# Designs tried in a protein design chat: VHH binders against o75319. Part 211

Target 1, 181 residues: o75319
Amino acid sequence: GNHIPERWKDYLPVGQRMPGTRFIAFKVPLQKSFEKKLAPEECFSPLDLFNKIREQNEELGLIIDLTYTQRYYKPEDLPETVPYLKIFTVGHQVPDDETIFKFKHAVNGFLKENKDNDKLIGVHCTHGLNRTGYLICRYLIDVEGVRPDDAIELFNRCRGHCLERQNYIEDLQNGPIRKNW
Short names: E, the ipSAE of ESMFold2; O, the ipSAE of OpenDDE; V2, 0.75 times the mean of E and O plus 0.25 times the DockQ between their complexes.

## First folded at step 15 (VHH)

Design W5 (framework vhh_4orz_3)
Fold by ESMFold2-Fast, scan of step 15:
Structure W5 (fold): chain B 181 residues (1-181), chain A 120 residues (1-120)
Amino acid sequence: as target 1 above (181 residues)
Amino acid sequence: EVQLVESGGGLVQAGGSLRLFCAASGFTFSSYDMAWLRQAPGKRREWVALITSGGETDYADSVKDRFTISRDNAKNTVSLQMNSLKPEDTAIYFCAREPWNSGEYYFDHWGQGTQVTVSS
């Protein structure tokens, strides 16, 4: 299936590093087979992702893919030097505790193993917005003690787009802290 | 209550044709992408065809140029026209709803399926 995800073109391909963290968010890269449906300036392949990260003077050390599909690109499309982690996350619903735990575990493991470098954790879902923003903010709130509104504002500013799903925002602001370690 | 009800399955000779129908209720049909998936005996369920809310279509390579998906928003119906049927098309065919703007070919509601058997 080479159908372009709805509204995918409406979003900036990659945001900026979130200051004070190791996170950078982006929309899903699309493998070369999708490019027949895209103008040259709309293309955002795995290669394009790494070029844009390099243009910001940053380096990826891990990619966390939150999509509930593998149709957009394959891990083989990524450089061998960058670990890839798939966490199948259903859209529209606030991620369950198991998904939140997996995300936190992956982030903490990366940070422990990368204490002596400044490599980034790249996180994406389809648009790099709702699932991506939720899990990054959830980590900042639950693990780093950031105030919910501050985490959301930081994500929105650095991604260049505001979290859209009200149920995700509501859970971040008023939901319980997940202590599932 | 979301409900999807398939019909139109049956037995057909190789090279024949069948048309499947799916009647949808309990949601704003026009706002959702709709799909057909199939499951052959002993195999995993696989995606076959998709039609977006905007009317764009996509097909699995195995059925491209043989199958045509269409929708009728006034009747809340999605259909699959199957031509040049092959024995390997034998499967239970499921109608499925893709959540608005998912684009991931992830489906949140399914019908019970309709059996299609293609004799050699």
Scores: ipSAE 0.328, ipTM 0.647, lowest interface PAE 2.5, mean pLDDT 91

Design W6 (framework vhh_4orz_3)
Fold by ESMFold2-Fast, scan of step 15:
Structure W6 (fold): chain B 181 residues (1-181), chain A 120 residues (1-120)
Amino acid sequence: as target 1 above (181 residues)
Amino acid sequence: EVQLVESGGGLVQAGGSLRLFCAASGFTFSSYDMAWLRQAPGKRREWVALITSGGETDYADSVKDRFTISRDNAKNTVSLQMNSLKPEDTAIYFCARERWESGEYYMDVWGQGTQVTVSS
């Protein structure tokens, strides 16, 4: 069976680039096998993702997939020119330090290799909201020195939806900076 | 006790075949989707194959037409038949249970893994 994720239809497919950063957030794309359960205007395939990014005059250089499944789409459904990175994260709990460090290393590596272009890092979980927003904001706070409230506001505005999970928000605002390399 | 135990791994020559087994216990096996994932040396885990409770299958493009996933609900086993093996298939292979919970799919039970080594 192909179940559409709960509330997936309630969220905008793709946010806007977060100004001053290389990040763009979106909800999980769904491969063609899910389309029988969707109206045409509800479809959001990997192809639809790239079309929507292009419509914003942006280009993806990396996709970071934070879901704990490969059910929704396969890396092979993406253009061969765009690297795909899977970081398995469970929902509900604040990501552990190992997950945070993997995310930071992937972002830092991308930026070092792409200093001569303006390609974006696309980040998604199931809804492109809680896990996605947490890790992007954690990066901005810990690495870029952005104030927590400013990082959260920027993410919320650009994603078009506010972070919902209170434990994530509280960790971003009051939790320790993860200074590991 | 809910558990998954893999077997069938080993050393095989390129072009050869292996069949992996995953024995499930402690839950209603027939009600769950089952997956195989692998982790190559120095790499992250990647998904290989899925079989739903209803018997539908899906495969990573890298293994499509070479690997076949199947299940035997009477024996509580999921199997992965691997044909035309390549050195790039060298990895620890993990069996996982996948479920729908809290509005999304995720894997909540993993086996210990079984080593597959493909020599050139």
Scores: ipSAE 0.435, ipTM 0.746, lowest interface PAE 2.1, mean pLDDT 91

Design W7 (framework vhh_4orz_3)
Fold by ESMFold2-Fast, scan of step 15:
Structure W7 (fold): chain B 181 residues (1-181), chain A 120 residues (1-120)
Amino acid sequence: as target 1 above (181 residues)
Amino acid sequence: EVQLVESGGGLVQAGGSLRLFCAASGFTFSSYDMAWLRQAPGKRREWVALITSGGETDYADSVKDRFTISRDNAKNTVSLQMNSLKPEDTAIYFCAKEHWDTGEFYFDYWGQGTQVTVSS
């Protein structure tokens, strides 16, 4: 039902744009039915997401939803002008190569089609931290050649929270580069 | 209390079909997303299919157009219809339930799985 995800309130709603990239990370927005469980200042609906992005003088061009559910909000709750992509990603385990491939191709496609603007790719899972941070960092390492520790540090600073899952961190630092071709 | 019991696996020749079943108990089945995952010997576990509480489905590219996930909320079951099976589909198949407390899906409350072997 209307169950608030564990620890969802512990995280900042929206991070800052990651400098040198088109990425911005945030926690999952919650549709209006969840607001009965939240104080006014804790609310973070799809509308609130777009308001907070505008407050940073940024504009979303794509949302990638990594949650393994549609109970938190529906694509129909988003503005029609912003493309939405769902990639169902299982929590707690490192995303498989197919999931990594889907993410990389979505990002590459967006960048190719949006070379004439500065719109952002918004990425979220439930907390906007572990699955989100992993896939963004995996992209920076594998596609952009960023050093693993630098990618992780950049994500942590901009999200305002550090990646928590040791298996994700270990895979980023020591795992193979995924070619997925 | 939460229990997931997989069945329907077996040996089948390439090009054949199998239907897997998962019987769920101990929770409000209709409120949770359900998934099928698989693991081949010596390989990583791989997600193959999802069905949301609202009935929306998604599939891994490797099984798209060959597998169909469905659910029966009256019987607390989720099933996976597997068509045009390939040797690469050989694996133990696991049923899994969304974990609400963490707001994430993970391998909470999964069982022994059901073995699927596809011969060439």
Scores: ipSAE 0.017, ipTM 0.363, lowest interface PAE 5.4, mean pLDDT 87

Design W8 (framework vhh_4orz_3)
Fold by ESMFold2-Fast, scan of step 15:
Structure W8 (fold): chain B 181 residues (1-181), chain A 120 residues (1-120)
Amino acid sequence: as target 1 above (181 residues)
Amino acid sequence: EVQLVESGGGLVQAGGSLRLFCAASGFTFSSYDMAWLRQAPGKRREWVALITSGGETDYADSVKDRFTISRDNAKNTVSLQMNSLKPEDTAIYFCAREVHDSGEYYFDYWGQGTQVTVSS
């Protein structure tokens, strides 16, 4: 149900835009029904997400939701003008090639449609860290030719938290480049 | 061996009712959150209803006030009572077990599904 995700309070709600990219990462927003279980300073609703991004003088053009659940918030809680894409991604496991390709296609499509603006691609999983960081870094490495250690360092710095899952880090550093984009 | 077996699907007229059942085995049923999801032809799988181990319930907006999820821990069963059925409710309905593992919630086991067809 309405259980707050484990360790969710331990993470910053929203990171900074990753310079040289259109990415911004954040933890899962929680709909208003969760606010009874949170102190006012702990609340992070879909509305709070958009307010925090505006405070950085940024604007969201797409949200990619990587959680394996639909219970934390509804797409209907988002502004009508912001597209929402769900990619069901199981935690703990390195995302499979199909998931990686779906992510790359969504990013490439957004960038083609948004050449004339500076809107951001917001990416989140539960904590906005492991699945989120993996897929963003995988895109930077495979599509943009960024060195793995540079991609990871950029993500960690901008998110304000370091990737925690060693299997994700190992795949980024030593795994094959997925060339089908 | 974890098993989830759905039953109760069928053909029903618009405005009618159906009750779906999910028989669970191979785990301590009372300790897990349970959910119903559905997949309509040509559509993505969507969540319908959830019941926590503590008995709290939650519903997708499209089914609120029409569907009721319940559980019987003595019988290891989760049920979905579907009232005021609409043609738009036509889908394969899946029972799923939700787990919380290392800070992540996800469905780790699914049944094969039961077909619900609502004619107009």
Scores: ipSAE 0.015, ipTM 0.239, lowest interface PAE 7.2, mean pLDDT 88

Design W9 (framework vhh_4orz_3)
Fold by ESMFold2-Fast, scan of step 15:
Structure W9 (fold): chain B 181 residues (1-181), chain A 120 residues (1-120)
Amino acid sequence: as target 1 above (181 residues)
Amino acid sequence: EVQLVESGGGLVQAGGSLRLFCAASGFTFSSYDMAWLRQAPGKRREWVALITSGGETDYADSVKDRFTISRDNAKNTVSLQMNSLKPEDTAIYFCARETWPEGEYYFDSWGQGTQVTVSS
């Protein structure tokens, strides 16, 4: 399937690194087959992702793909040197504890293996906003002890778009801390 | 109320053909992506074919070049032409509408489906 995801064009391709963390958020890259439906300035392929990260003087060490599909791009479209992790995460629903645990475990593992470098963890869903923002904020709150409103504000500022799903925001602000890493 | 009603299933010999139909009501049919899913005995439900509101089609690798999805917006129907059927195509086939418009092929099905049985 090469139809463009709804509202995908409405979002900035890549946010900024979240200061004090190794996280950077972006919308899903689209493989070359999608470019027939896009103007040149709208294209955001896996190659474009790495070019934009490099333009910010950053380097990716891990990509976590939260989409519930494999149609947007293939892992083989990424440089062989960058690990790729797929966590199938259903949209619109607050991610379940198993998904939260998998995300935390992957982040903690990356940080332990990358103590001597400054490489980033790239996280994306379709828009790089709701599922992406939820899991990053959940990690900051539960593992790093960041206050919920501070985590959300940091993510919104660095992504360049605010979390949209009220149920996600409510869970981050008032939900229980998940100690499952 | 959203309703999807599947029909056209039956028993067919390997190499044969069947055409499935789905009658949709309770929503603006022309505005939604529609899909066919199937569930074989003892297996998870899987997606097999999609047609967008704009008429673009997509297929699972297992059915590509054998199945053709189409829609008739005037009649609020989506159909699936199945050619060169194999025993492994035996399943209950479900018509589905996209649950949310994020393009991730997450679909709702409301009907009981239509049984397709392919004899070797």
Scores: ipSAE 0.046, ipTM 0.392, lowest interface PAE 4.5, mean pLDDT 89

## First folded at step 16 (VHH)

Design U5 (framework vhh_4orz_3; at its last fold request DockQ between E and O 0.55; V2 from the best seeds 0.72)
Fold by OpenDDE, fold request of step 17:
Structure U5 (fold): chain B 181 residues (1-181), chain A 119 residues (1-119)
Amino acid sequence: as target 1 above (181 residues)
Amino acid sequence: EVQLVESGGGLVQAGGSLRLFCAASGFTFDHWSMAWLRQAPGKRREWVALITSEGETDYADSVKDRFTISRDNAKNTVSLQMNSLKPEDTAIYFCARQDWDFPEGFDYWGQGTQVTVSS
């Protein structure tokens, strides 16, 4: 069945653009079949995502989906003009080097191809928080040379929620840099 | 540490009833959907029933209208009432924490409890 992810309602649908970056984080949008289980004000569909992004005077240029399931929405629910990338990312555990590399590669590719615009990289997992925050921060730390605590603080502030998982935080703060290629 | 402990299994005759229990600890119970799984000899583990933190339930077609899953958030327990049991219900039954961000849709489960239904 189409069950609402646990605690999904507890998180803001969409964060803010992270200043100095092209990243914006959000929780997983839910396709129409989930609407019957939600109050109108709780609904957050792919369409709602784009509307909310527009309200921020931003535009999505890429969506990176980190959820480990495909049950929440279909790529076909997105505008054809916005590329969609699925990176199946297991929950709870620190993403492996392959996952980290895939994410970095996707981000770098996007930035290379989108130098002429200011479109954003939208990143989400289920709640758009822990896996999302980790990979964004990992990128900022490993690729942009940002201090770990600064990256975490920036993400938390912009997402409107703080990273929750200590293993993620610990790895970001004290873990090794992962290769970028 | 997440811990799930099943109980209540046993031997029953076809048409009989059993009630399984699961005691959960080591996590915020009311933040998680819980499920019962089962594995028969020589078969893969299969999903039996699911209950969300808000009490929404779902069942496999094979057990629908015969089994009832319930939970008590105050006691951190999950139960499975099994009625009209059939020999094909014979299996080890596992209490599991549900999470779609894991390969099988579950990240933890207990040691299991044996349910045997005789003809």
Scores: ipSAE 0.861, ipTM 0.923, lowest interface PAE 0.5, mean pLDDT 96
Fold by ESMFold2, fold request of step 17:
Structure U5 (fold): chain B 181 residues (1-181), chain A 119 residues (1-119)
Amino acid sequence: as target 1 above (181 residues)
Amino acid sequence: EVQLVESGGGLVQAGGSLRLFCAASGFTFDHWSMAWLRQAPGKRREWVALITSEGETDYADSVKDRFTISRDNAKNTVSLQMNSLKPEDTAIYFCARQDWDFPEGFDYWGQGTQVTVSS
């Protein structure tokens, strides 16, 4: 089904660029088939995503899609060919080490290939909060050496919503440091 | 603690009907999507029906127009009315709560109730 994900309407579509990083977070864009159940002002399509990024005078160089499904939109629904990477991320429990590794590898690869521009990595799960915030913060902590509370505060402020899943927050604050990529 | 308890399973003849119930407790039931899944012998667990917090429903193609999912927020129950039952519907039926933050999965499950449809 094309049901709107629970609570999806309650979240700002796109956050702001996280200063000092190449990240921007957003909730999952929804393809046209979902719009029958949305008021016009509630719509947030793949096209809307790119328009909102452009309005911030930014450009996406990669979209990392953390959802464990392909039902929300297809890469072919993007207005142009844009680098897109799906990392199937199981939720509820803290993402496993394989998922964290894939995320770090993708970010490091992007930074290497894009060292001569300022394009952003767009990251989303369903709501652009818990899986998204966890993996961005995990990268900042493990690879960039950011203090856990500073990473969380930066994400929360720039996303416009606070991380909500307590086991993720606890793992970021008190969990092991994974080796830097 | 979140608890989901299924009931109403049993043995019925092909073409018959059953109504399954799921009693939910330990959470704000009205704010969550609920689902039924089933597992036939030798098969993997498959999704059957879902009902959102707002009452929207969705069904697997194999049960569409024969099964109806409903909820009673006053009693904290989810029901599955199963009509025109076929031997292929024989399975253990599970009630599950959809994880709002990970809608691709379910965070709590019942123990299941057996439905057997004889030919």
Scores: ipSAE 0.688, ipTM 0.851, lowest interface PAE 1.2, mean pLDDT 92
ESMFold2, look of step 16: ipSAE 0.528; ipTM 0.781
ESMFold2 (binder alone), look of step 16: mean pLDDT 86; pTM 0.866
OpenDDE, look of step 16: ipSAE 0.558; ipTM 0.792
ESMFold2, fold request of step 17: ipSAE 0.681, 0.677; ipTM 0.849, 0.845
ESMFold2 (binder alone), fold request of step 17: mean pLDDT 87, 87, 87; pTM 0.874, 0.878, 0.873
OpenDDE, fold request of step 17: ipSAE 0.431, 0.446; ipTM 0.746, 0.748

Design U6 (framework vhh_4orz_3; at its last look DockQ between E and O 0.07; V2 from the best seeds 0.00; counts 0 for: pae O 5.4 > 2, placed apart)
Fold by ESMFold2, look of step 16:
Structure U6 (fold): chain B 181 residues (1-181), chain A 119 residues (1-119)
Amino acid sequence: as target 1 above (181 residues)
Amino acid sequence: EVQLVESGGGLVQAGGSLRLFCAASGFTFDHWAMAWLRQAPGKRREWVALITSGGETDYADSVKDRFTISRDNAKNTVSLQMNSLKPEDTAIYFCARQDWDFPEGFDYWGQGTQVTVSS
């Protein structure tokens, strides 16, 4: 089975670049085997992802895949020139410090290596919202010093959907600043 | 409060059949993917079958073609028809709800129903 993830159709495929950052968020692209279960207008493949990024006059320099599975697409479905990083991120609970550290380390490494270009970090989980929004906001808060409410508002506006998982929102607003970066 | 209650377990001879039921309450059942998992004595809990909100099914290789998962949205139930049972199918069987934004996992489980397959 290549069943479509629950509620996946309910989300915009790709958000907009978050101004003042190098981030863009999207839902998980689905390889061709999933398309027999989708109407043509519902399809969002790895190729569709890159076409939509190009339509925004942007370029991906890294994809961070937060899903805890390998069934949605293979890294080989991506252009060989675009670095891909899987960070297995357990959902439901707030991501643990090891996961947060891996994300921060990847972002900081990207920014160092890409200081002379304007390429984006693409981040996704399954729906491109809760795990994705949490880790992007956690980075902006802890590393860039952004106020929690400003980080959340920026993510929600640019993703086109509001963060939904309340324990994530509460941790961003009221939880400790993490120094593991 | 989300509640999942399994029933239908029992003792059967190898080669026999059982049908398990899961009664669900406390959520909008027809919007959620549901699954059966099982745990044999001394073993880790393992996934057995999944049925999406739209009725698509998926199975572990060890039960494919012997087990059938189904759902009845009018009754808020998930069923597991188990045919050609083997002693290796002996386990406590759990009904579970797939996590809403983490489909790789399950956020609610029942207390389970025992299935024992004698050789």
Scores: ipSAE 0.601, ipTM 0.802, lowest interface PAE 1.5, mean pLDDT 93
Fold by OpenDDE, look of step 16:
Structure U6 (fold): chain B 181 residues (1-181), chain A 119 residues (1-119)
Amino acid sequence: as target 1 above (181 residues)
Amino acid sequence: EVQLVESGGGLVQAGGSLRLFCAASGFTFDHWAMAWLRQAPGKRREWVALITSGGETDYADSVKDRFTISRDNAKNTVSLQMNSLKPEDTAIYFCARQDWDFPEGFDYWGQGTQVTVSS
């Protein structure tokens, strides 16, 4: 269906690039069929996503979609030049090791193949906040050796919203390191 | 077909306790986070408690330290132990399967069970 996700309108469409990383987080873009239920200023389509990224003088090199549904937009709505990766991730629970590994593997693969450019890894879930923030922070902590609080603060600041889920925050701060391969 | 059936509701005095149960069927239960929701008359449905597939729990501030959610994956059941009940807890309580990519963060819920707390 074309139901707008709860609280989707409350979040900034696109965050800022995380300094020192290739990550940028955003809320899920909605395909044209959703526009009927939105005010013009509330609309955020795949096209709008790319326009906003361009306004920041950035370029997306990969989109990682963490939503657990496919109803929001189609990969066909994206430019063919930008790879799309779907990692089905259930909300409100800490992603399992497999999900974490898939995310890390995708990021590492991208970085390996894109050493010659500065294209960004766009990551989104529904709101582009909790699942997105957790996995990005998990990567920074486990792979880059960033302090948990620093990772969280960096993400929150760049996204323009703070991680909301205590279980995610707790896991990031005090949970075990997950395997990187 | 996904089915969720709640039970255990009733009338209780303030300060009392109730235990709600939910029987789930029609899906791989241990792959999903489950929740309890409630809706009071004239109010929005609100999230009460959540339990992940792995057993991790989370609670709304209003019920924290009073309510306990648990699950039995072998029996496909979710329960809600409600202690120190207050009149403000009066509502229809729903067992729900969690999916944040649906409008309300849940894709299935049962018919609900009425909980009434008298002052």
Scores: ipSAE 0.024, ipTM 0.306, lowest interface PAE 5.4, mean pLDDT 92
ESMFold2 (binder alone), look of step 16: mean pLDDT 86; pTM 0.865

Design U7 (framework vhh_4orz_3; at its last read DockQ between E and O 0.52; V2 from the best seeds 0.71)
Fold by OpenDDE, last read:
Formats: structure tokens, C-alpha cells, sequence
Structure U7 (fold): chain B 181 residues (1-181), chain A 119 residues (1-119)
């Protein structure tokens, strides 16, 4: 059966838009079958995601799903108007160059195609924190030239939770820049 | 460093019982779902049982109602009570930390303990 991801309930469902960017991070929404295992106030479905985004007076233009499984929800649970991109990203370890490139490419493509609007790039892994934060920060650092500490601080503040993985933090702060092509 | 050390394996007659233990260290044990896997000779490793941090349990159909997984967070241990053992239960049993963000849903497992069920 379906099990709630460990520690999933410990994290805010949705962060805030990162100022100066089009990014917003959130934890993985769970399809309806998970609701029976949650208190009503703990539920966070794909529908809830969009409602919460709307409450922030924002609109999602793209969802990047970094989870390594497809068990939590289906793309069909999302509005047809919002593209869904799956980037299978292994947990705990620093994403490889291919994963980083895929993420950057997706973001750049979105930005190129969405110059005429202010729609957000929603990024999530399981908790919407470590992998999510790493890749967003990696993008800001490598592509936007943001200082690593500034990127990390910005993400942490907006997500409402701090990156937890030291290897991610170290790589962001001291690791090599990954090529953008 | 994450460590999982299995124990309790051995030889048992069909219909008998055996209890496996796993000692976990190197991580916050009560934040993780734990599982038992097994691999018989010439076969792929298969999932046997799962227990979440909230003590929710799940079992493979082949062991359901015969095996019971449990955990002791105070001792950082996970156990597998195996009853009504069958020869087809013969395998190396692995204690594993469950994580769906890894291939096959597990990121760490021990060296395993041999369970042999004789006819």
C-alpha cells in the first residue's frame, strides 16, 4: 500500500516565491489515496497545491518533479495547462551533471517561452527541500551568478526550511561550477 | 556512517519459527521506514516486509500472516518474526532502510543473515 513519506508532515506544503526568480518550492503533493492516512489539515493534494499557489496570488507555469518514484501523484492530476516534467533524481547524493543539466535546460526553456508572463516554476522532490533546494541554488549560482551563500539563504528563507544535507551545502559553496551546456 | 547488522539466521525445520534482528546505527532511526529483504540462490532480491516510523506495516503476499516485522526505536532495532517457515523461505535476509528516492526503494542494507528451512 501507499505510505506517507517519512517526515513529509514536518515540512510546509508550499514555500514562497523566491524574489528575483520564478521559482517556488513545495513538498510532493499526494494523490487522494493517501488522504485516509492523514488528518484533514495534513492533506496536500495536487489540487491543494494549486489552491495554495493561488492564495499567494501566483500561478504555476511548470512543475518539475524531482522524486525518484511515481507513486505519489500522476501528471493527470494536474491541470492540462501546466506542463509537468519528471527528472528522476536519486536522493541524498549530489545530483549528477546530467541531472543538473536537465534541470537547467528545463528552466531555461521555460523562461524563454514564458517571457510574456510571470508564471512560476514549481519544483519539488519528496520534501521539497534538499534536492529541490540544491538544484534551484545550483541554477542560481551557475546560471545567474548568485553567490552560493546568498542562493542558499534565499531558498531557505522562502521555503521556510533550511537545506539539511551537508554534502549539498558543501557542493554549492565550494564545489565546481557545472557547465550549462 | 549508516550501518545495518543482521542476526538471528540459522537452520530451522519446516513449520518452525525464527526471529531475525537488525541493529541500526549512524542515522536517526525513528525517522526512517525499515524493511526486510531476502535473496534466494539464483533469484532476485525481493521485498519481504516494511515498517514505517509510525509502526505501519506491509508484507509481501508470500509471507503475509506468517511474518511479523517490528521495531524498537529505543534500541534502534528492527525484527522479523518468521513463523510457519517453508523451504521456499530459504534465503539470505537483509535488513534495509527504505527510501523511494533510490532504485528499488532502499538505500542501505546489511550483509544479511542466512535462513535455511529444511523439509
Amino acid sequence: as target 1 above (181 residues)
Amino acid sequence: EVQLVESGGGLVQAGGSLRLFCAASGFTFDHWSMAWLRQAPGKRREWVALITSSDETDYADSVKDRFTISRDNAKNTVSLQMNSLKPEDTAIYFCARQDWDFPEGFDYWGQGTQVTVSS
Scores: ipSAE 0.859, ipTM 0.922, lowest interface PAE 0.5, mean pLDDT 96
Fold by ESMFold2, fold request of step 17:
Structure U7 (fold): chain B 181 residues (1-181), chain A 119 residues (1-119)
Amino acid sequence: as target 1 above (181 residues)
Amino acid sequence: EVQLVESGGGLVQAGGSLRLFCAASGFTFDHWSMAWLRQAPGKRREWVALITSSDETDYADSVKDRFTISRDNAKNTVSLQMNSLKPEDTAIYFCARQDWDFPEGFDYWGQGTQVTVSS
């Protein structure tokens, strides 16, 4: 089945670029097969994603898909010019060190290859909130040295929704710095 | 505390029917997708059926057209009507709540109820 994920309609499709970073967060785009269960104004397809990014005068240079499934859209639904990376991220629990490493490695690789442009890293899970916010904040804290509360505040403001999963928030605020690259 | 309690399991002859119930408590039941999974002896736990908060349903191919999932939001229950049962349906059946933030998984499980289908 192509059911709309629970509560997916309640979240803004795309956030805003996080100032001082190369990140933008969004909820999972849904391919055309899901649209029969959506009102026209509720649709958010891969094409809609790129239109909304363009409306912000921004450009995506990488999409990191954190969902643990391939049912929402296919990479072929994205423009051929935009790299796509799937990092299967288990939810509910704080992402493990291997997942955090993969995310950091992908971001560091992007920044190296894109140092001469201003393209953004688009990151999403299903709702673009908890797994997405955790990994972005983990990167900012561990790699960029951002204070935990500042990273969380920046993410919440730019996503347009606050991180909700309390064990993620606790780990970001009080958990160990991870030195995995 | 979130609790899921299954009932209605038992021994039934092949071709027979059985109805499982899951009583839910400790959360706003109406807002959550619910599922049935099963685990046969020596096998991994596998998905059987799902019902969304808006009553949309989905089924594993092996049970499609024989099993029907339903929910009663007034009683906070989810049910699985199992018809035309086969020996291959023998398993422990678990009620589970889908994690809406991680829809690929389930965050709470019941204790399970045994269903045994004999020839």
Scores: ipSAE 0.690, ipTM 0.851, lowest interface PAE 1.2, mean pLDDT 93
ESMFold2, look of step 16: ipSAE 0.575; ipTM 0.801
ESMFold2 (binder alone), look of step 16: mean pLDDT 86; pTM 0.867
OpenDDE, look of step 16: ipSAE 0.572; ipTM 0.803
ESMFold2, fold request of step 17: ipSAE 0.625, 0.559; ipTM 0.811, 0.795
ESMFold2 (binder alone), fold request of step 17: mean pLDDT 86, 86, 86; pTM 0.868, 0.862, 0.863
OpenDDE, fold request of step 17: ipSAE 0.859, 0.845, 0.845; ipTM 0.922, 0.917, 0.916
ESMFold2, last read: ipSAE 0.676, 0.629, 0.667; ipTM 0.848, 0.829, 0.840
ESMFold2 (binder alone), last read: mean pLDDT 86, 86, 86; pTM 0.864, 0.863, 0.862
OpenDDE, last read: ipSAE 0.858, 0.859; ipTM 0.922, 0.922

